VHH binders against q8c9a2. Designs and how they scored, part 15

Target 1, 239 residues: q8c9a2
Amino acid sequence: PPEETLSLWKGEQARLKARVVDRDTEAWQRDPSFSGLQKVGGVDVSFVKGDSVRACASLVVLSYPELKVVYEDSRMVGLKAPYVSGFLAFREVPFLVELVQRLQEKEPDLMPQVVLVDGNGVLHQRGFGVACHLGVLTELPCIGVAKKLLQVDGLENNALHKEKIVLLQAGGDTFPLIGSSGTVLGMALRSHDHSTKPLYVSVGHRISLEVAVRLTHHCCRFRIPEPIRQADIRSREYI
Short names: E, the ipSAE of ESMFold2; O, the ipSAE of OpenDDE; V2, 0.75 times the mean of E and O plus 0.25 times the DockQ between their complexes.

## First folded at step 4 (VHH)

Design F12 (framework vhh_7xy4_2)
Fold by ESMFold2-Fast, scan of step 4:
Structure F12 (fold): chain B 239 residues (1-239), chain A 123 residues (1-123)
Amino acid sequence: as target 1 above (239 residues)
Amino acid sequence: QLQLVESGGGLVQPGGSLRLSCAASGFTFSEYAMAWVRQPHGKGLEYIATISESGDYTYYSDSVKGRFTISRDNAKNTLYLQMNSLKPEDTAMYYCAASDWYEGYLPTAYDYKGQGTQVTVSS
């Protein structure tokens, strides 16, 4: 894109990043068993095979702790913003916001109390990933859950990182992702006893890292948290 | 121990075509999204294209959209870039990188092995 467009996007990320709250704001977040948490959301965007423009965006709401789907909404979308490294959220977030707005209008009683996002939160080149962007625009607590380590602020998928992964012996085991700046950017989480590939959890909005990690683990019946897994299934089936 | 070896570059006239290959080893190729990036002489790295783990989803920079096609063969641990309608502006060293395509990628020197493959578009 033109330099003017990149400057605008960087300015918007900086402005919106200032609104990110990386602490617990809800009573249920402060409870060891998440008492009061009844609805957890998940979002996904799946692309049509061979097509970088046409995609399906999906939002699901699950009951907690049963993780039963109680709401589902999917729609085909045309991605309008160009892809630029570190700015993927500008392509996807408008459609995710639209799905949340539709839920608020059609079934306000089913609004999720937190949304798990397949992507990063503060663990990002500019500290503002898709989970932060969605959270700030919707004011919902959001958690970033990535399947691969984003290599920012000196974080590398190197030998040291791989040996730390080997030391994760059981579902729920974690280690912190500490950048070269000394900042804790996120947490590597072994999500299941039968999966050795960790998830990378980071704060999106209105939740602490500790609560984000613990809730993500409690949502994992498989490697991928159920809210994200169900959203992915719906978006793929809709295509 | 991640190794990425690029090949297929060369000198080609404007309007010509080239197919670049990237042979991957030292990691489970099918579990990583892959990208092509380029660096013109004396300039910074430019993003070209990204492909998901399965090969089902692709992203392109505006400068190459419609002219280049990224693809992969997970059975052969190989990434490809089909380059058509080449322009002098496409002249650059081309590198492949393992990436997190979901929110972008940060290629490091470690992520692309050797010196890449040089593409020169000139008459």
Scores: ipSAE 0.000, ipTM 0.166, lowest interface PAE 13.8, mean pLDDT 81

Design F13 (framework vhh_7xy4_2)
Fold by ESMFold2-Fast, scan of step 4:
Structure F13 (fold): chain B 239 residues (1-239), chain A 123 residues (1-123)
Amino acid sequence: as target 1 above (239 residues)
Amino acid sequence: QLQLVESGGGLVQPGGSLRLSCAASGFTFSEYAMAWVRQPHGKGLEYIATISESGDYTYYSDSVKGRFTISRDNAKNTLYLQMNSLKPEDTAMYYCAKGDWYEGYSPYYFDYKGQGTQVTVSS
């Protein structure tokens, strides 16, 4: 991309990052059992095999605590902009926002109270991942859930990290991801008893890390949380 | 409150030209990047062109570069798309979209689109 475009993207990330709220804002978030939470969203973008440009973006809404799909929407999308490390959200977020806007127009009563995003939130080189970007633009609470550790701020998938993973004995077990700056960027979470590969959970918007981790765990029937898993299935089937 | 109203679509033969307009209201038009996107029948949204707030920078999809020209008149709160050398594959509903300044390179970063204007290219 042109240098001026990258400079503009960095400026935009910094501007939007200032709007991120990393604390609980909703009554249901402060309840131990999430009383009042009825609808959880999930979003995912699946790429056409061998094609980094063509993809399918999907949004699903699940009932809570039953985790039954009550709404789904998928769209083919053209990610023309080249992949640039740290700017994935600029490729994906416009389509995710469009899906949220369509839901608001078609079925406003099914709007989710929180969205789980297949990607990172504040656990990001500039503290502003796709979950933060989507949250700020939609004003919905958002949680970033990544399948691999993003190695930023001194975090490394090294021997020490792997030692901490083996200490995660049961579903729900966690350890904090602490950057070299001393900042807690997220949590490694063992999603269930039968999976040894952790998820990496970070705040997107309008939710605390503690609530984000606890809710993510409660959505995991398999390693991947059901809202994200259902969005992924639909985007893959739509392609 | 915020409104985008597209016009200028119609039926045209291959090789022909059309000029689309988008009348904007309910926001300060000159402070936002604008885009044209299209949706062929039964397909997803496809980016066409983006123009910066001032009109100084424009970006095009490869499928239309050299054939289409995006422009704006901030005094009239109007966005334009001049379409030349039209092909059957240009047949689609065309939408005007509002976005932020970096939309010039992130073509689908828009937070609102209008109801569209139909363009049909056939003999």
Scores: ipSAE 0.000, ipTM 0.119, lowest interface PAE 15.1, mean pLDDT 81

Design F2 (framework vhh_7xy4_2)
Fold by ESMFold2-Fast, scan of step 4:
Structure F2 (fold): chain B 239 residues (1-239), chain A 123 residues (1-123)
Amino acid sequence: as target 1 above (239 residues)
Amino acid sequence: QLQLVESGGGLVQPGGSLRLSCAASGFTFSEYAMAWVRQPHGKGLEYIATISESGDYTYYSDSVKGRFTISRDNAKNTLYLQMNSLKPEDTAMYYCARSDWYEGYSPDAFDIKGQGTQVTVSS
């Protein structure tokens, strides 16, 4: 994309980033068992194989703690904005916001109390990933859950990092992702006893990292949290 | 040494029922999600259903939801597909597959090792 467009996107990220709340705001978040949490959302964007333009965006709502799907919505989308590393949210977020708006119109009683996003939150080149962007625009608590380590602020998938992964012995085990700035950007989480590949959890909006990690773990019946897994299955099936 | 053996297919009239079985060996069956996929003659693989390692969670394609039921017996290392209200469109070779739960609905991620079992729905 043009240099001018990149400058505008950086400015918009900085402006929206100022609105990110990285602390708990809801009563259920302060409860050890998440008492009062009834609805958890998940969103995903799945691409047609070999095609970075045509995709399917999906939103699901699951009951908690049963993790049963109570709402689903999917739509084919053409990603019109240019692809640029670190700015994927500008391509995806408008469609995710639209899905949330459709849910508000069709089934307002099924609005999720938190959304798990297949992507990063504050663990991002500019501290503002897709989970932050979606959270700020919808004012919903959001958690970023990534399947691969984003190598920013000195974080590397190097031998030391791999040694730390080996030390994750059981589902729920974690280690912090500390940038060279000294900031804790997220947590590596072993999500399941049967999976050695960790998830990388970071704050999106209106949730603390501790609560985000704990809730993500409790949503994992498999390696991938059910809200994200169900959204991914539905978007790929819809294609 | 992963081996999957499908059985239970056959010829059935529209509206009929069939129960497919898949006998698994060469891996710890209870530690893997399992799937059923099908391939109509001359077409690509089509995802049908997935079941979690415990059997507590299932997912179905829209084309079979409400008509098919996937289940498993971990003590017998066996996967099942109960097929009701069969339609001519269900005619296909049916395969069971070991699933990577994240990528498991993609044909590229399925461990399809058997010959399959043919289901033909015609009058």
Scores: ipSAE 0.000, ipTM 0.146, lowest interface PAE 12.8, mean pLDDT 83

Design F3 (framework vhh_7xy4_2; at its last look DockQ between E and O 0.36; V2 from the best seeds 0.00; counts 0 for: pae O 6.4 > 2, unsure alone 64.2 < 65)
Fold by ESMFold2-Fast, scan of step 4:
Structure F3 (fold): chain B 239 residues (1-239), chain A 123 residues (1-123)
Amino acid sequence: as target 1 above (239 residues)
Amino acid sequence: QLQLVESGGGLVQPGGSLRLSCAASGFTFSEYAMAWVRQPHGKGLEYIATISESGDYTYYSDSVKGRFTISRDNAKNTLYLQMNSLKPEDTAMYYCAASDWYEGWSPTAYDYKGQGTQVTVSS
């Protein structure tokens, strides 16, 4: 896109970043077993193969701790904003917000208490990824979950990083992702005893990193947490 | 270099049984959820079953639920499909499948498939 548009997007990210809350705000978050947590949401966007414009956005709500789907909604969307590294949210977030608004209108009693987002939260070049953006606009607790390490603030998928992955022995094992600035940007999480490929978990909004990691782990029946897995299935199936 | 090699297909009569195997190599098998998908001659790919990395969770298409059982032996790097009460409409090329990310029901979303093994159900 034009540099003028990129400058506007950077300004929007900076303004909205000031609204991010990176601490626990809900009673269920302070409970070791998440007592009071009944509904967990997941969102995902899947692209038509070879097409950067046509995609499907999906939102699901799962019961907790059973992880059974109680709500689903999928929409074909035209992604008008171009893909630019670090600005993914400007493509996807408007449609994800729309799905949340539809849920609020149709089934307000099924609103999720937290949303797992296929993408990054504060682990981002400007500290404001798609999970932060969605969280700030909806005021829902949000967690960013990524399958690959975003290499920002000196983080690299180098030999040392791969050595740390090998040392993750069991599901729930973690190591912190510490930027060259000394900031903890997220956690690498071994999601399952049978998977050594970590997830990269970061805060989106209204949740602490510790709670975000622990809840993400408890949602993993497969390597990918069930709220995101179910959203991914539905977006790909709808295409 | 990820490789999947299916075997165990053949000609069976309706009501018969077959056990398919998929030998996996070139990756850490226990780290991947696995699926069976099939393709009848001249038709698209159809999802059959998925199994989690541990083997603790399985999912089936409605067309095979109660008749087929997916299982895995992580020590042997082998995926299985036990097929009982076979019907003529089960005739297809059967593929085992894996993906670095996808663990669901879309048969075309799996990145890796083997050469397949033919199952023919006919009298």
Scores: ipSAE 0.315, ipTM 0.703, lowest interface PAE 3.6, mean pLDDT 89
Fold by ESMFold2, look of step 5:
Structure F3 (fold): chain B 239 residues (1-239), chain A 123 residues (1-123)
Amino acid sequence: as target 1 above (239 residues)
Amino acid sequence: QLQLVESGGGLVQPGGSLRLSCAASGFTFSEYAMAWVRQPHGKGLEYIATISESGDYTYYSDSVKGRFTISRDNAKNTLYLQMNSLKPEDTAMYYCAASDWYEGWSPTAYDYKGQGTQVTVSS
């Protein structure tokens, strides 16, 4: 029954949320130029339009700072769990974990040192988005990068928010996303000099917000960071 | 209102060259990644090339790589496609394309296209 599943997912979500680490844990994260960072991952799940069961999950690993694809794995998957608002990650994350496990088995030397995830981290209805979920289950540093503002905790895509976006002038410029509690949930980031639509960056796991924003910016050739962009492209080849 | 107007098409012999232009208006051109897609008669859309907002990064389909060059002039709000070594299979209606969200290789993922400009490669 849906009620029993929802109760289990609420409990699991709370348990996993307690394991989120929102600070830097790796030496390269503390270096101003990210010395020691060689491999950045990106993940995507793309859904077949009009098909409630078929999706493609992709994991890519790119060299850093060159941003060249050095590993890719894409798999058609069947989504069997129902869609439940606020628990979307429970449908998708198991497949992303499987892709990471396959990488560990096949090419462990290519394991990424950080993964950019299309979606939110702590900027989420319950403070535990897909980037947090994947990070805790894999123990990889993870960054949530969303294309649209999730309107939670008093955050609204209103005239004031749009005015703040206009004030972002150069690639790398940011402003904080401050919730009703006064908590900084993430940063709006202008990904490059000519982007009118910011990215919304939040912590997933084992990374500070400051480092997450800086790395995301360095990964942008287009508005969408290259690791996520390359994963998305590969997923779309399968559907 | 976002508008894209393609021009520069025509009849050209195999091996020839042609330069397409796309005039953009109704949006801040320099803030959009742009693409060219084409539609051969009676067939679906085919991805050709993409260029980043600044113009620093370009990507091409395998069918045109080495022969076509995408470029942009943000001061003139214009996107270009230089087509060299044209072949009969390049015959198609060519569209410039943009999206608020999509910057990849799927031709149907772009939300905005103009009326197109016909390119015909024949002796």
Scores: ipSAE 0.135, ipTM 0.608, lowest interface PAE 5.6, mean pLDDT 87
Fold by OpenDDE, look of step 5:
Structure F3 (fold): chain B 239 residues (1-239), chain A 123 residues (1-123)
Amino acid sequence: as target 1 above (239 residues)
Amino acid sequence: QLQLVESGGGLVQPGGSLRLSCAASGFTFSEYAMAWVRQPHGKGLEYIATISESGDYTYYSDSVKGRFTISRDNAKNTLYLQMNSLKPEDTAMYYCAASDWYEGWSPTAYDYKGQGTQVTVSS
């Protein structure tokens, strides 16, 4: 994309970033057992092989703590923006917002109380990843869950990082992702006892890092948390 | 380099049983959750079962729950699917795949699934 477009996107991210809330806002978040949490959401976008324009966007809602799918919506979409690192939201988020809006209109009682997003929240080049973007636009609590480390603010997937990963011995183990700036940007999380590849959890919107990490862990039966895993499975079934 | 090879399919009568195998190579098998998917003729891919890296957790679609059992042997780099009480609607090409996203691997990705093994349930 042209530099002008990127400049506009940076400006938009900066504008929306001011609206990010990085603390708990919901009653269930303050409960050690997450009492009151009944529905968790997951979103994903799958791309058609050999097709740079078409994709399938998916939203799923799962019961908590059972993690059973109670709602699903997948739609083929025409992508409006190319992929650019740091600007994933402009490619995917509009379609995800539409799915959330459809749910609100069709089955408002099935709205998720929190959404797990395949991507990053504040762990981002400009502190405003896809999970932040979705959260701000929908006003839903959002968690960023990435499967690989975004190397920003001095974070590197180097030997030192790998050594830290090895120290994660059990499911639920974590170490903080601290940038060169001194800011805690997220947490590396071992999903479960038999997953050696960590997840990278960061705040999207209307949730603390502590709660984000705990909830993500509780949603993991496999390496990938169930809401995201289910969304991915369903989105790819269409392509 | 990465390879999945399914086997064990065939023709069986309703109520019968089959055991599918998937031989994996070219990646660290024990570090990946694995899945079975199937594709009925003229239809899209359907997810049916997933198993965690160690086998501690399994998940099944409603269509096969109680009838199918997914398992794995990490020492042999092999994934299994025990299919009991087979029905005509189980007729499909069956594929195995790894359940690890963002690493270019997906149970529904055509580029990474095996050749498949045909299961036909008919009287």
Scores: ipSAE 0.016, ipTM 0.344, lowest interface PAE 6.4, mean pLDDT 90
ESMFold2 (binder alone), look of step 5: mean pLDDT 79; pTM 0.813

Design F4 (framework vhh_7xy4_2)
Fold by ESMFold2-Fast, scan of step 4:
Structure F4 (fold): chain B 239 residues (1-239), chain A 123 residues (1-123)
Amino acid sequence: as target 1 above (239 residues)
Amino acid sequence: QLQLVESGGGLVQPGGSLRLSCAASGFTFSEYAMAWVRQPHGKGLEYIATISESGDYTYYSDSVKGRFTISRDNAKNTLYLQMNSLKPEDTAMYYCAAEDWYEGYSPTAYDYKGQGTQVTVSS
């Protein structure tokens, strides 16, 4: 995109970033068992193989703690904004917001109390990833869950990082992702006993990092958390 | 190279049972969630059952829930599907699939290897 567009996107990210709340706001978040949490959402965008324009955006709502799908919605989307590293949200978030708005209109009683997003939250080049962007626009608690380490603020997938991964012995084990600035950007989480590949969890909006990590772990029956896994299944089957 | 070899299919009467097996090689079996998917003649792929990496969690399509049981033996690199109370609509080619964590969890995203195993339920 032209430099003017990139400048506007950076400005929008900076303005919206000021609205991110990185602390618990809900009563259920303060309960060890998440008492009062009944509905967890998941969102994903899947691309048609070999096609950078056509994609499917999906939103699912799962019951908690059973993790059964109670709502699903998928849309084929034509990606209007060009892909630019660090600005993925400008390409995908409008469609995810539309899915949330459709849920609010059709089945308001099924609105999720938190949404897990396949992507990063505050662990991002400008501290404002797709999970932050979605959270701020919808005012829903959001958690970013990434499958690979985003190497920002001095974080590197180097030998030291790999040594820390080896020390994660059981599902639920974590270590903090501390940037060169001294900021805790997220947590590496071993999702279950049988997977050595960690998830990278970061705050999106209206949730603390501790609660985000703990809830993500409780949603992991497979390596990938069930809300994200089910959204991915739906978006890929819709294609 | 990742390879999955299905076996155990055959011709059975309605109400009968079959046990399918899938021998996995060329990858660390215990690190992959596994699935059974089927394809009736002239139709698309249908999700049947999925099992987590540990074997602790299983999910079934509504069409087979209560009749089929998925299980795995990570020490033997083998996936199983016990099929009970078989119906004519269960007639399909059955494929073993490994979920690629980089490619997602849709049946169309699984890496199918081999020719599958045919299950025919008929009188």
Scores: ipSAE 0.050, ipTM 0.493, lowest interface PAE 7.1, mean pLDDT 84

Design F5 (framework vhh_7xy4_2)
Fold by ESMFold2-Fast, scan of step 4:
Formats: structure tokens, C-alpha cells, sequence
Structure F5 (fold): chain B 239 residues (1-239), chain A 123 residues (1-123)
């Protein structure tokens, strides 16, 4: 993309970043068992093999704590913005927002109380990943869940990091991801007893890091949390 | 070095039972979700069942729910499928499959399929 477009995108991220709320805002978030949480959302975008433009965007809503799918919506989409590292949200978020708006129109009683996003939140080059972007535009609590460590602010997948992963002994074990700036950007989370590959959890919007990590863990029946897993399955099956 | 070896198939009458086994080697078995998939002669692959890495969570296709049970023994690196109330429609080559990243219902998304074991349900 042109340099002026990148400058506009950086300005947009900076403006929207100012709206991110990195604390709990909902009553259910303050309860140790998440009493009052009934619906958890998940979103995913899957690409057609060999095609950088054609993709399928999916939104699912699961009951909590049963994690049963109660709503699904999938749409083939044409990605309008080019892929540029750190600007993934400009490609995907418009379509995810559309899926949320469709849910609000069709089944407002099934709106999720929180959305798990396959991607990063504040753990990002500019502190504003796809989970932050979706959260700010929809005003829904959002959690970023990534499968690989994004190496920003001095974070590296180095020998020390790998040693910390080995010390994660059981499902629910965590360690903080502390940038060179001293900021806690997220948490590495062992999702269950039989998965040694951690998830990287970061705040998207209207949720604390502690609650985001704890809820993500409670949604993991497999390595990948059920809201994200079910969205991924539906987007791949739709293609 | 990653190997999956299915066994336990055979000829059985309608209403009968079979127990399939899948012996896994060459990878850390308890870090992988496992699946059973089948392919009837002249048809595509059909998903049957998935089991989580720990064995705590199981998922079944509607066609086998209530009749088949998937289980695993992580100490023995072995996956099982207990098949009860077998029907002629269950006749297929059965494959076990593993994935370290995909835990869904698409049978073609799973890697590490073995040679299979034939199940024939006929009178």
C-alpha cells in the first residue's frame, strides 16, 4: 500500500486505541465462576487455498458453561485491503463487524457477552490488534487468543521463553509476557494438561487480563478454545 | 517415523460389534487430538468421531451417535473405536488420524492416516 495509506492506518489505530478499556466492565466478570455469563462468541476468518482475496468470515455464539453452539453465521468475503504486517485488522474487521451487526438484527437475544478472537489484542506492534479493533467498533468485551508469540517490544521466542514454557506443568498455568517497556502485554497460557504448546492471551476491549486468561482456559476442551475452534470449523466447512 | 496402524476390522453380521484399535508411534501421542474417519467403497471420506488429547471430550457424527464409542489409552499410545449395533451402512475402510492443530470435523484436514482396517457388515 502507498506510504500515505499506511500513515492514515497508523493514525486510525492511534485514535481507536485511545478508546480501549483494559478493565472489567460487566458484573459477570467479577464473579469467580462467571455467574451471569450465558453466551460466549467466537470469530474466525479462513482463506480459500491459494487465494489472498477470497475468504470466509464466521461468527458463532456458544452457551456457557456448556459450550454448545446456539448461533452461527458464515459469509464469503472479498478482502479489500492488502495484507501488511501489523494492519491485519483493516482486512478482516469490517466483515467481522458486519457479522455482529447481522446477529444484532436477526437474533438480538443471542448477542454474546464476550468474543474470543483468533488474533492479538494489546499484544501488538502498536498496542492495537484485531481483538482491540473489533471490540472498540462493536463495544463488546473482546479477548485476543493467538497460537504463536508475536515478537514485539523485545519479546522473543528465545531459549528463556522456551524454558518458561517447560515450567507450565498443568492446564491453567501461566506466565506474563513483559515487554522491554515494562508493560505486561499478555499471558502465555497452557490450555490443558495434555497440550505443551501455549496460547498467547491479550486484552482486546472491556475485560481485564486476569479475567480474559481465566475465561479462555475455561473454554478450552481442546488446545484451541471452543468459541474460536467452532468458528474455524464453520468457516472451513463453508469454503 | 510417525506411524498409525489400524486393526480390528472384519466381517460381521448386522447388529454385531467390533472394536478397532490404532497403534501410534513416532510422536507424542498425548499432545494430539485423534479421530476416526471412514471411506465406503466408491464414496468420499466421512468423519466418525474425535477425542481430545486428554480423552476428556468426545464428539460424534450423527450417524454413529449412541452406537460407537471413541476412547484412548495414552499410556499405551493406542486409540480405540467400540462399534455396536452395526448396520450394512457402516461397511467401509476405517482410518485413524491425528492433528496437532486441527480438532474439527473435516476428515481431509487430518494428517497421518494409516493403511486402514476394513469393516464389512453383511449377512
Amino acid sequence: as target 1 above (239 residues)
Amino acid sequence: QLQLVESGGGLVQPGGSLRLSCAASGFTFDEYAMAWVRQPHGKGLEYIATISESGEYTYYSDSVKGRFTISRDNAKNTLYLQMNSLKPEDTAMYYCAASDWYEGYSPTAYDYKGQGTQVTVSS
Scores: ipSAE 0.006, ipTM 0.295, lowest interface PAE 10.2, mean pLDDT 84

Design F6 (framework vhh_7xy4_2)
Fold by ESMFold2-Fast, scan of step 4:
Structure F6 (fold): chain B 239 residues (1-239), chain A 123 residues (1-123)
Amino acid sequence: as target 1 above (239 residues)
Amino acid sequence: QLQLVESGGGLVQPGGSLRLSCAASGFTFSEYAMAWVRQPHGKGLEYIATISDSGDWTYYSDSVKGRFTISRDNAKNTLYLQMNSLKPEDTAMYYCAASDWYEGYSPTAYDYKGQGTQVTVSS
């Protein structure tokens, strides 16, 4: 395994992390009803079962608030699992950036105002997950949405955490994910009245945690937010 | 103890119609997203359609859009699939499926699956 390559990737993450903006920058973000938000994007990377190398990357754009697909693009990508967790983003992000660039070239009027990413933002071993990386490289507001708790900075999927989940009674209920450092890394969100398994929402870029959580909830017709769900459908069907 | 029982399959001519039903028991039906998936003989599972717990949202695979309609009756704990303009390639065992954690459109995204009902479109 090449330690030299990992050193270069850590250096690039540190440099790009300095560019992350974890506050609201757009007018629609400051409106309680998200007035002015018309296009929400979603991205996903699905791996071929039994094959750790091949995957499909997908980008969709949905109208808001109707959440109807208005654009889709998928491509097969050749990925090789790195031997160190937390560096998958370096393999995935170039393909996601390429999908965004293709959208800009083909249908610039359909560029999303925010992108929901199937993965983590600042809730990450180095505070710079795939949603942060994509956001910084595209300058689009990005939200990280994970299906499972990433256990970093003292966060554990232990009995205490499971008790907090039980206390989430209705769709929209949340509790903060506070690391041992005292930093609020994200929020556990009950996405739906009829789903007890929470989502883990964290800031990617150019959006506050409060707005990220609220928008993610408004995109949930099922447990998984519709922009991510539609991207997942496209990537799985393309495989 | 979650149970799903499919019915309504049979032999039909190309261009014909069938209505499938799935009777659910052993869980609070109105709290679960439901799906129809199918498996042609000797092949893998293929996703067909999904419906939200309330029935307000529906989604379809491209192969059946405009031809099939998924619906549910929460008072009767029953899921339906109205199949129109049937084609020979629709021949498969059809299963209803349920999940409280739905993680996307995949035949493997659903925790529970019934015993199936066979649909054969003659050609």
Scores: ipSAE 0.000, ipTM 0.175, lowest interface PAE 13.2, mean pLDDT 82

Design F7 (framework vhh_7xy4_2)
Fold by ESMFold2-Fast, scan of step 4:
Structure F7 (fold): chain B 239 residues (1-239), chain A 123 residues (1-123)
Amino acid sequence: as target 1 above (239 residues)
Amino acid sequence: QLQLVESGGGLVQPGGSLRLSCAASGFTFSEYAMAWVRQPHGKGLEYIATISESGDYTYYSDSVKGRFTISRDNAKNTLYLQMNSLKPEDTAMYYCAASDWYEDYSPTAYDYKGQGTQVTVSS
């Protein structure tokens, strides 16, 4: 896109970043067993192969702790913004917000208490990834869950990082992602005993990193957390 | 290169059973969730079953719950589908699929499919 558009997007991210809350705000977040948590959401966008414009955006709501799908909504969307590293939210978030608004209108009692997002939260070039953007616009607690390490603030997928991954021996094991600035940007999480590839978990909005990691782990029956996995399956099947 | 080779399909009578196998190579099999999907002639792809990397968690489409069982042997890099109480509606080309998960371009379930094995349920 033009430099003018990128400058506007950077300004919007900086403005909205001021609204991010990186602490627990809900009673269920303070409970060791997440007592009071009944509904977890997941969102994803699937692309039509060979088409840069057409995609399917999906929102699912799962019961907790059973992780049974109780709501789904999928819509074909026209993505006008190009994919640019660090600006994924401008491509996807408007459609994800629309899905949340539709849920609020159709089934308000099924609104999720937290949303797992396929993408980063504060672990981002400007500390404001897609999970932060969605959270701020919807005021829902949001967790960013990424499958690859975003290499920002001195974080590198180098030999030392890979050595730390080898030391993750069991599901639930973690190590912190500490930037060169000294900031803890997220956690690498081994999602279960049979998965050697970690997830990279970061705060989106209205949740602490500790709670975000612990909840993400409890949602993993596969390497990928069930709310995100179900959203992906449904968006791909809808296409 | 990731390669999936299905086998075990054939012609069977209604109420019969078949066991499909999928031999995987070119990737670390134990690190991938696996799926069976099918495509009836002239129709779209239909999800049948998925199994987690460990084999501890399985999920089924409503059309096959209680009749089909997905399983895997990570030591042999092989995925299985045990099909019981087969119905004419189960007639389709069956594909083994691996879950490939990429954030930047394609959040992918079922990106990699083999050549398929034909299942025909007819009297």
Scores: ipSAE 0.013, ipTM 0.375, lowest interface PAE 7.8, mean pLDDT 85

